# VHH binders against Phosphatase IMPL1, chloroplastic (IMPL1): the designs that were tried, part 7

Target 1, 311 residues: Phosphatase IMPL1, chloroplastic (IMPL1), of Arabidopsis thaliana (Mouse-ear cress) (q94f00)
Amino acid sequence: VLSEVSDQTRYPRIGAKTTGTISPAHLLEVVELAAKTGAEVVMEAVNKPRNITYKGLSDLVTDTDKASEAAILEVVKKNFSDHLILGEEGGIIGDSSSDYLWCIDPLDGTTNFAHGYPSFAVSVGVLYRGNPAAASVVEFVGGPMCWNTRTFSATAGGGALCNGQKIHVSKTDAVERALLITGFGYEHDDAWSTNMELFKEFTDVSRGVRRLGAAAVDMCHVALGIAESYWEYRLKPWDMAAGVLIVEEAGGAVTRMDGGKFSVFDRSVLVSNGVLHPKLLERIAPATENLKSKGIDFSLWFKPEDYHTEL

## First folded at step 19 (VHH; from ab5 with N32Q)

Design ad3
Fold by OpenDDE, fold request of step 24:
Structure ad3 (fold): chain B 311 residues (1-311), chain A 118 residues (1-118)
Amino acid sequence: as target 1 above (311 residues)
Amino acid sequence: ELQLVESGGGLVQAGGSLTVSCAASGFTVSDQAMGWSRQAPGKERELVAYIWSGGSTYYEDTVKGRFTISRDNAKNTLYLQMNSLKPEDTAMYYCARGPYKRDWPDYWGQGTQVTVSG
């Protein structure tokens, strides 16, 4: 894994400058425990048969999502009963007066999970006044007959780790030598179409563009240095909160797809190894601006009402 | 088989109120995240309101304070109460199971037309 210097001079940092009254170490401990606990639930389900009806498969996914989230919530609430929670399945739980917001994706990459295709992940991030403070992503790797996990974690200003080892983004400085990642939602809207064009273009000029199916995993791969970039439209806070911090703490860059300062409540994200970020934006930003000019909404979304942010 | 059937649309004057309904079959509404989206003429479909399985809600800024998403578990039905309607609210309104989910397919109804006259 190659190390890279953080691109702090080019793009605003998104990580929390402070964690308030709670130590970064304590937040990290709890996010790791929470993600691990959720992952244990997912692991119990990962080997269940997939050769069932659509309804049966859908139920498996739903049940696993809910069970994982419940397990994660229990850990968070046990340690921080007054914190606000934003979970993919359960929604908003707690008091919006809290400076802390937990963003939880109990099973990122549900399609992959459903098919037994690697990878998918449990993603837990905690924000302090809207800025990521600590994060943990448990990635499921391997596949049938050889499922395993690796754990990514980070605190703002504390670096990024994988299985307890320090990780860094790559130093690749040419797009033609880069492996890129993107994602698509199920809505075939203008953003989808635009991203398909970007996918085509970057496929032509890079080593390839992967569509892997799990946003948190994709970001972690950038942080790990095995990919150079990831971008996607219309992700939600629980999809991005953990991964973006891990990338930034690994020395990478995080922005909106128009090049602006990123918030987990944004409707676009671009992460990279930092070095390639300007080159990627040369194409991605105009495409995104074009969407904006067409009246496509890029305002903040899924921000809990009255949650205080310093963005 | 999954089915979503919207109803309650119609013509209403600006400032008026209207409630649209979405009857679900094949799954339990309260067990899923549900949402209302709308598509105005010449515009892209956009999320209007969202309700998690836990019961919390989210609204787009354009409808915040005016629209209310709710559900009746006994009837397995989703609702959108629309108050202080504006001409710009004119659209086909769709209900969906898990709208705009990234990793799992959503399911949409056929929509109900809401027209607000100025």
Scores: ipSAE 0.869, ipTM 0.935, lowest interface PAE 0.5, mean pLDDT 94
Fold by ESMFold2, last read:
Structure ad3 (fold): chain B 311 residues (1-311), chain A 118 residues (1-118)
Amino acid sequence: as target 1 above (311 residues)
Amino acid sequence: ELQLVESGGGLVQAGGSLTVSCAASGFTVSDQAMGWSRQAPGKERELVAYIWSGGSTYYEDTVKGRFTISRDNAKNTLYLQMNSLKPEDTAMYYCARGPYKRDWPDYWGQGTQVTVSG
């Protein structure tokens, strides 16, 4: 096996046990093609004017988002006409009896894209009966005058790759030497406030906490080994489906923020290099349990009604 | 100018029905994902129902089977039909364009109060 996944018996694996009737290689080929095709649309838009009216900028973002999603859908439908799709903008499309669900974020890091800040991506994950089976994220890097991309991919049990080369999470074993990442939604609720306190606490004990603005990118950076962990409350399936598999297949750990077994339909995620996961949970899990004690629900959302899972 | 205006709230007896509306201006309701959220006194806002631009829908478990989200493109209006109302459905109901998009701001209306008497 080419997987560089470390022994993760401490935390249950989240990837699918099989890719079903479609071979891992075939599924990987299509998920990569889908993500790259969406990224071609986004690349055409990175040089369009941005010092314009706010309405014009909002339209650019919306048009790019929709065009990227449409391009991704075309690839999926051409290759698998009966698969179920959950797209960030277009919603649920396809055969609800399918074992395969494509979770598509056609533009992760929308604010960064709008500003030309080089941290955004196209993220495509494929679930088999509720568990990630294959994934690809195409990350935009460089920025104005220097735009480029790199492609992350993974299959369950097949390891994680960046531009065709195997990748592995970092070996950092102390929080004091860790570079951490988190994100915040725009709603200033109790989960948001709790995460502001976690942000403050971790800046006191680590090498720093980044707020980069693209969940799929953040997870790919953990998988690449250039950051040690990422956490966030209230993400949706399309935010997480690809990145979590890429981290796991790079040898990392994936849980909910309370430490429980992760599902892509959960409303929280903690990914890390594995070694640090228990130490990160020492602060994160109690904070999350406090939120749950107030009746805040972090369990399943946005799961298509008739999509059957093995969760 | 982008605006969302909720209306149609009021007092209703438990077991009754009510439809709330959200009139949109400055954009077309079918071009974006739209949603309804609610906030009871002393509670946080919670998602209730969601409709994607393609017309598919999602409902939270607490309202599934009782509430229906829909839109009328000719009136540029989003609706929430609420049946079999319970006292715990009492809340201020808000509509939004693209609620819960992770990294682009949502738009929230001013809300319409729904009160269900026991």
Scores: ipSAE 0.621, ipTM 0.848, lowest interface PAE 2.0, mean pLDDT 90

## First folded at step 21 (VHH; from ad3 with Q32E)

Design ae3
Fold by OpenDDE, fold request of step 24:
Structure ae3 (fold): chain B 311 residues (1-311), chain A 118 residues (1-118)
Amino acid sequence: as target 1 above (311 residues)
Amino acid sequence: ELQLVESGGGLVQAGGSLTVSCAASGFTVSDEAMGWSRQAPGKERELVAYIWSGGSTYYEDTVKGRFTISRDNAKNTLYLQMNSLKPEDTAMYYCARGPYKRDWPDYWGQGTQVTVSG
């Protein structure tokens, strides 16, 4: 409650300290191209008629997801044929002996996409030995009749960019002045219930808590400084890999929801502008610890077998 | 139209083996990410095994090396081969289409009970 320290002083950085034999610039180039390529596929689909039936919508989402991912994979494979890939749709591709793991969400915010509701995104991140090295998120903004995109990108230690311009988290130092973001999955487990309570509590003490429906977008909004925090349970590596790096490189803080050091393979994430991070953890961490005490699993998940990490 | 029907559960001795099946209808199993989850008495449902449409798999640590998730495309059926069963594996086992997806609803079967005596 007394200390408002920046992420750099209080929390361990999650970004890769090195990128191995591949330059950060090259990784960034490819990750941006990959995300852009996927986004082009999504853009072609955004104006398609929405079938009112569940099956129709499901098909549109599935087809767009798969097509986007395929396009992204082609870019990645063309440039780095030996890298490991973890895609939301296609799964694990490549050899786990690679130090590089691409985490790909070809369409984050599928419900939003299905309804033509902003925003959703293409999210591409690449890890070096488990730590984010480069990231790009293409956010779809606007809506029907005015769709556009905004591109976020970052390299570890290189800062965060939006449409080529450097971005930074906000300096908001009071929760009461903060706009917060959270998310919910469809599994109504104990974590879901706990997060609903957190949602309620933070709604009461902040300017509001948004449930926007796209994890990568939410993190990018924190990085852009238009929101102060985002947290969520049970995200997958492809949901978080890009966004967390972008937040960190924008000057924000990234941890697990118990306050521990974050890995993209964790089952909880909290990102913030850094200044508010301790205050947020005052509520979030105990709630998370309570789940742990009940035996809820918070071990790493969806880590490719034998993939080497330095976490 | 969409349906998942689990079967193959039963009582088995510790160290034994059992295969549970999930027959799908209304969609093609091979085109979707599928998974097995289980719910033990007094515990919440937890992911056990996952298979992407591409065929790669993921297992929770507690079942690695013992359980195998697979599918038969011709039968449109998902399987979970469970070897070296332990009493702690006792649970209702559920199959799901896209289990634990964030942005789109998943679909679950009714489950099949697996009881391991020890």
Scores: ipSAE 0.869, ipTM 0.935, lowest interface PAE 0.5, mean pLDDT 94
Fold by ESMFold2, fold request of step 24:
Parts: sequence; C-alpha cells; structure tokens
Structure ae3 (fold): chain B 311 residues (1-311), chain A 118 residues (1-118)
Amino acid sequence: as target 1 above (311 residues)
Amino acid sequence: ELQLVESGGGLVQAGGSLTVSCAASGFTVSDEAMGWSRQAPGKERELVAYIWSGGSTYYEDTVKGRFTISRDNAKNTLYLQMNSLKPEDTAMYYCARGPYKRDWPDYWGQGTQVTVSG
C-alpha cells in the first residue's frame, strides 16, 4: 500500500545540486586519487605482523591512520590549495571561506584492520556548501594471503561506480528477503541499547543482520546491491560523507533514522535500496523518537563553525 | 604504560572559573586527538571539547564560549579552562585520547569532580 503512494514515500536528495566551479570529472579524478593514495599507505601495512604486543599493534594502527591521512591531505592540497578539510586524525585545516569541505576517514574499520579482518576502507567525501558533491571509498577485501581492493566513487548527479563500472542498489522489496547491516560504537549508552533491540527485531524478520565493523564499507555494499540497508547512530561526518553519496547515486535512499532529511553533520543515518526504506522506518523511526523523548541529543555536530552551508 | 590522570576539580561558586588538567604518560598529547567529556549524576557521559593533533578544536554548544581546551607540550598535559560556570556544569570530568574513534578502544582517566554551587 505504501509503495502505491509515490508522493509520500520519496526522500529528499542529499547530494549537492552542483559541483560548483570544479567540474564533476575533475572533482571525481581528485577524490579517487586521494582515496587511492591513502589506500596505498594502508596496503603497505596490511601484512605487518599482528601477533605482537598490544602497544606494538596500537602503534601500527595509529601510525597507519596518520600516514594515510597525510597522504590524502597532500593530494587535496596539491590540487586545491584553498579547500577546507575535516580529517578524523588532523582536524580542521584550510581556508574557512571555501565552499568545499573534504571529510576524510583515513582508516574506517580500525579494529578490523588491527585483526586483519577484511572489512575496512579509506573514505574521502567532498561537500559543496554542506552537501556531498563527490566521493570515493577504497575497500579492502580478501584478507590474509589474498588482499585486494576495489574503488567506489560517485559525483552528485553522475551515478555511482565500482572500479569504473556503474552500480545500482538491489530491487529486493520485502524485508523477509533482505540482508541488512548495522553497527555499534564502544559506548554502551541508550542509543547502543536501542540499536541492540533493533538488531534483535530485524534478525527475527529478515534474512539476517550483519555487524561488519566499517561504516563506509557497509554503505558501499548497499550501493553495490549485495545488501539492502545499513543504519547506525552516532557517526561523524568523516564516517558518512562518502558512503551516503555513493548510495544515493546508486539509486538508494538516505535519511536520518527518524526519517528526516539527512545532513552529513547529523548523528544518525539510514541508507537502503529505497524500496524498503518506509518498511525499515516503521521500526527504526519510533525507536529513534523514543531516544529523542529521553533527551538524547541529535542536533548537528562537528560542523566547522565558519563553513558556509545550504543545509 | 599509557596513563591519563585528571586533576584540579573542586567546589566552585556559580559564575566562577576553574581549570582541570590531564597529565599524560606513554604517548605525546600533541600527536593525538584528545578530548574532555563529562558525566553528571544519572546522565550519560557527553562530549565537552576536543582538540585534534593539528591544534584545531571543537566544542559542544552547551559550553561554547565559556570553556577552552588547550595543551602544554612541555608538560605533556591537556587542560580545560572553564569560565562562567553554572550548576548544570556539575559533573565528573574525564580526559581521553581519541574519545570518538568509533571502532578503536578509548583511554579514559579516572575523572576529576567539578561541583558548581549556587
């Protein structure tokens, strides 16, 4: 019945209306180069030993994070010296008057990387006046003895690609046939508990819910059509900026978990193949409203103060 | 042996000022993203302020303009200068290395209590 009410089930586009003065092709070229350059750093670390002291493993993780971010930053600065950057490791850098904000996660899936579990990525998204304009995610796959990568990318209005080939979300139209994904942070707060209950509920009604451990990877799997949806509370702009554009450009839907219009600076995200979005919200939105009624803060966060947006 | 030790808490009158400190060992504070969070009785721990390795900062709206995060590299110490204190700032204040890395363990100190009367 809901699928027949087209005027009331559509979700607002979240991507930028334009890539500004930089052409989509040029922005795509640089965002892909940035993500791939960071991924080369991560690939050099992928086979280093993990059966070492915990301090040695922690140093490997932090050194890899920082080196990946530095490599990404060098590409961005070389090509766009005046752009603003928000990096997970280095913070806010660049010209605050820029319309372009680069949201960089140099290693999404840090625990997976530390264990050699093959679900982690480099994620680079570029916002134009607050809305995603271009994106690339380089996903690590295969695992020990078989490491490889694949590159996801998108520009607003240009579609989504994996290794240069156009991709689309799945056509699955029933939750009982859907493969779903979610994630959990380390803080066992009310949002965490709520999502544990959502996890349980969806395990009861779907083909399964995965907890893979890398938000950008999870969203790319939705865009690729091998999973139907991903949701999570308390993500930061660098976790989400790239993946959300890739899902949208693959034909998917992107909202907050309360169903409202998504911003990269929001504290929740639901992405899906679109068809299933209203059905997923039937359970997810009330749970999220309950958190808000308890006073849990869902206001925007981590937005650079001087960065101009059209949100 | 990585360690974070908060200090400098105490009782302060509303409208007053207080600085809390976090002495770090086992790593260099200027090489890391560092943060302050707080937990009031019966409430969740909440982010207060954050400083990235490059020196840029972020503040939650409830403290913006009143609190200042900083670091002293010679002492390897993180600070939170709190001005115009309000009773709702009463909480245990914690420092942490990388307190919002979603999928890697955080390091938290034992906390220092700040109580605002008035």
Scores: ipSAE 0.474, ipTM 0.791, lowest interface PAE 3.2, mean pLDDT 90
Fold by OpenDDE, look of step 21:
Structure ae3 (fold): chain B 311 residues (1-311), chain A 118 residues (1-118)
Amino acid sequence: as target 1 above (311 residues)
Amino acid sequence: ELQLVESGGGLVQAGGSLTVSCAASGFTVSDEAMGWSRQAPGKERELVAYIWSGGSTYYEDTVKGRFTISRDNAKNTLYLQMNSLKPEDTAMYYCARGPYKRDWPDYWGQGTQVTVSG
């Protein structure tokens, strides 16, 4: 079944135009293996008791995050010892002279994980000179007594897969028929307030806005076509690198929330099925511009020093 | 049981230097990502510097080359060395465990005031 690809004439593609000296297939193989390996660590921890103190839960989360990331790092380093790594927990590892940057979230949705609530994931993406080249997200689904995983993967220009099957964004062309997704950080600042207003407005005009609590999962749901859009402020590169590629390769659109060209180092992201993107931006872009006018920083952040990019 | 206590703030002339400290208790600083943020009058809190558990660091552009985030594992203390201070650096400086993490609540100290006179 052939599906329509979103009109990418309106929005620049974010995927890498080339993968350099390494084949896309090899990158894909390693990102999938890395994500899978991390996910195995998370799966071992997912059934641990949750009725513990705050400190206990924090420790469980921290231990699981670190163990997952360590497992992922071993896979990456084994295959590409000279690549640069940006992990949520361990930070920057390697030589910044590398064209390849691995962005790793070993456990996206830690609050959900801590509570045993479904919707968390292991997210691994690799950039070539700042542009996503390959990605894999292992989503945990189900819940207590029935945990399972769903694996998303993509290469730039190679399409998006879920459990080895091609996936595509929805064709929904009306906001009133759309299921939307957003997220919130824990800081109640102007960006949070702005997004709360957006949440309210879109809740009123759409079939609903979900707040799932895992950025990689949210983006994968858009790529899978079961949701039409996801947006959020102040995500980090490891939160977005994999998901944005998967959405784009599923035929969706990826931009900043002001409608500008997206980089994984941006402080805002909007992904959609493409068709709805302009309509969503009608509201989201002005709100974002308003934040900018107030002096809120939307410059690139968490870009490793001296890492070469072609953005 | 977790606690972060900032200290070292004060009045300093433009071009001067100051080091603020954050003493942690209830957890090991070296095992966690830590950060310094600041809040100037009438502005929102902003990230200044970040240090991962692995020891790598990140700085906002406004402080790059001037500020240095570090930690003393033996003292379980986080530091921010601030050089070439500017009036625009005037703010309440806060240390945090895992600041601005999306998936887990931040833990913040009470802050220490840094004032830079022109």
Scores: ipSAE 0.843, ipTM 0.925, lowest interface PAE 0.6, mean pLDDT 93
Fold by ESMFold2, look of step 22:
Structure ae3 (fold): chain B 311 residues (1-311), chain A 118 residues (1-118)
Amino acid sequence: as target 1 above (311 residues)
Amino acid sequence: ELQLVESGGGLVQAGGSLTVSCAASGFTVSDEAMGWSRQAPGKERELVAYIWSGGSTYYEDTVKGRFTISRDNAKNTLYLQMNSLKPEDTAMYYCARGPYKRDWPDYWGQGTQVTVSG
């Protein structure tokens, strides 16, 4: 196994073994500032009118995405002029020889933001040689007439925090007592159909399955211990880079949906409180193997070609 | 209203080249990510090439080195130049605004057929 971790978990750790030449405290400071600065842009937009033309709503989303990403980029470039960046909106920029890659989602949960539904976030993760080294997610909570935020953060080996306080995954050890989360994309293909069946099956055996609409938020809820698991097909690096580290540093488990070693550049993820992970895979992994037998590819997606990794 | 109109498809001999284009209206192609996807007979639609608003690109391994995505912002047009074509490249090619952007609806054109004979 290329990425075998040193701990005793059933699944390989996915976080970096070091933050490289930049101290964990410095990297944490900048990743938090970046995410919070993007979130200030989003906060200015949360109460703008939504009872407008569809073109006007689409423009609001696009303008907010671009402005949030620009604000995040300015923080990163000011602090680390030589780092590589992969932004959902702007794409790949910076020095391709850098060990550091910033994966930026300036507005995760775009449809929720458009409706004013309080499940969206700014998500910033930084990788060291392909593995998450530091992360921050600023979650929007409350909703119309009472918007607020919570800041989740982590460094590899440093634990996970919410608003500066240490957090841990839940200790729930039975699926029938678990609150689960999943998501669906707009491509209604075989992966989507398979996940509809998984959704149905898990509603029969768990305390419930939520479809909240923001991947970074869903993973933070697992890390906070208020939900036990999240899974989704067809995710991109900026969807996953921050949330997966936060879950792992809160004591959770992270894999692909086939149970294999997770990379930020894979196309699927299963995160959980750890103890439930094997039981969740009993249903999820065979469904995923069936998709693979039909030729559906879950391997590397949107990895910058020149970026060096030690995955 | 948004409109994406693909053109330039046709029959091409194996080893040949073809450029397909996508004229956009109702938005500016450089404002959002754009992509080309293809659907071969009996297969699911798959992303082939992607260009972010900033101009950087991504290609699936099956076409890397053979296909080039580009845009002409003055003409508001997206292109896919396809070289060294193989019979397995035969498909309907679709232009899209925000393909796989996730959590916000994509917009797709009508497609243009590319047929590669050997």
Scores: ipSAE 0.630, ipTM 0.850, lowest interface PAE 1.8, mean pLDDT 90

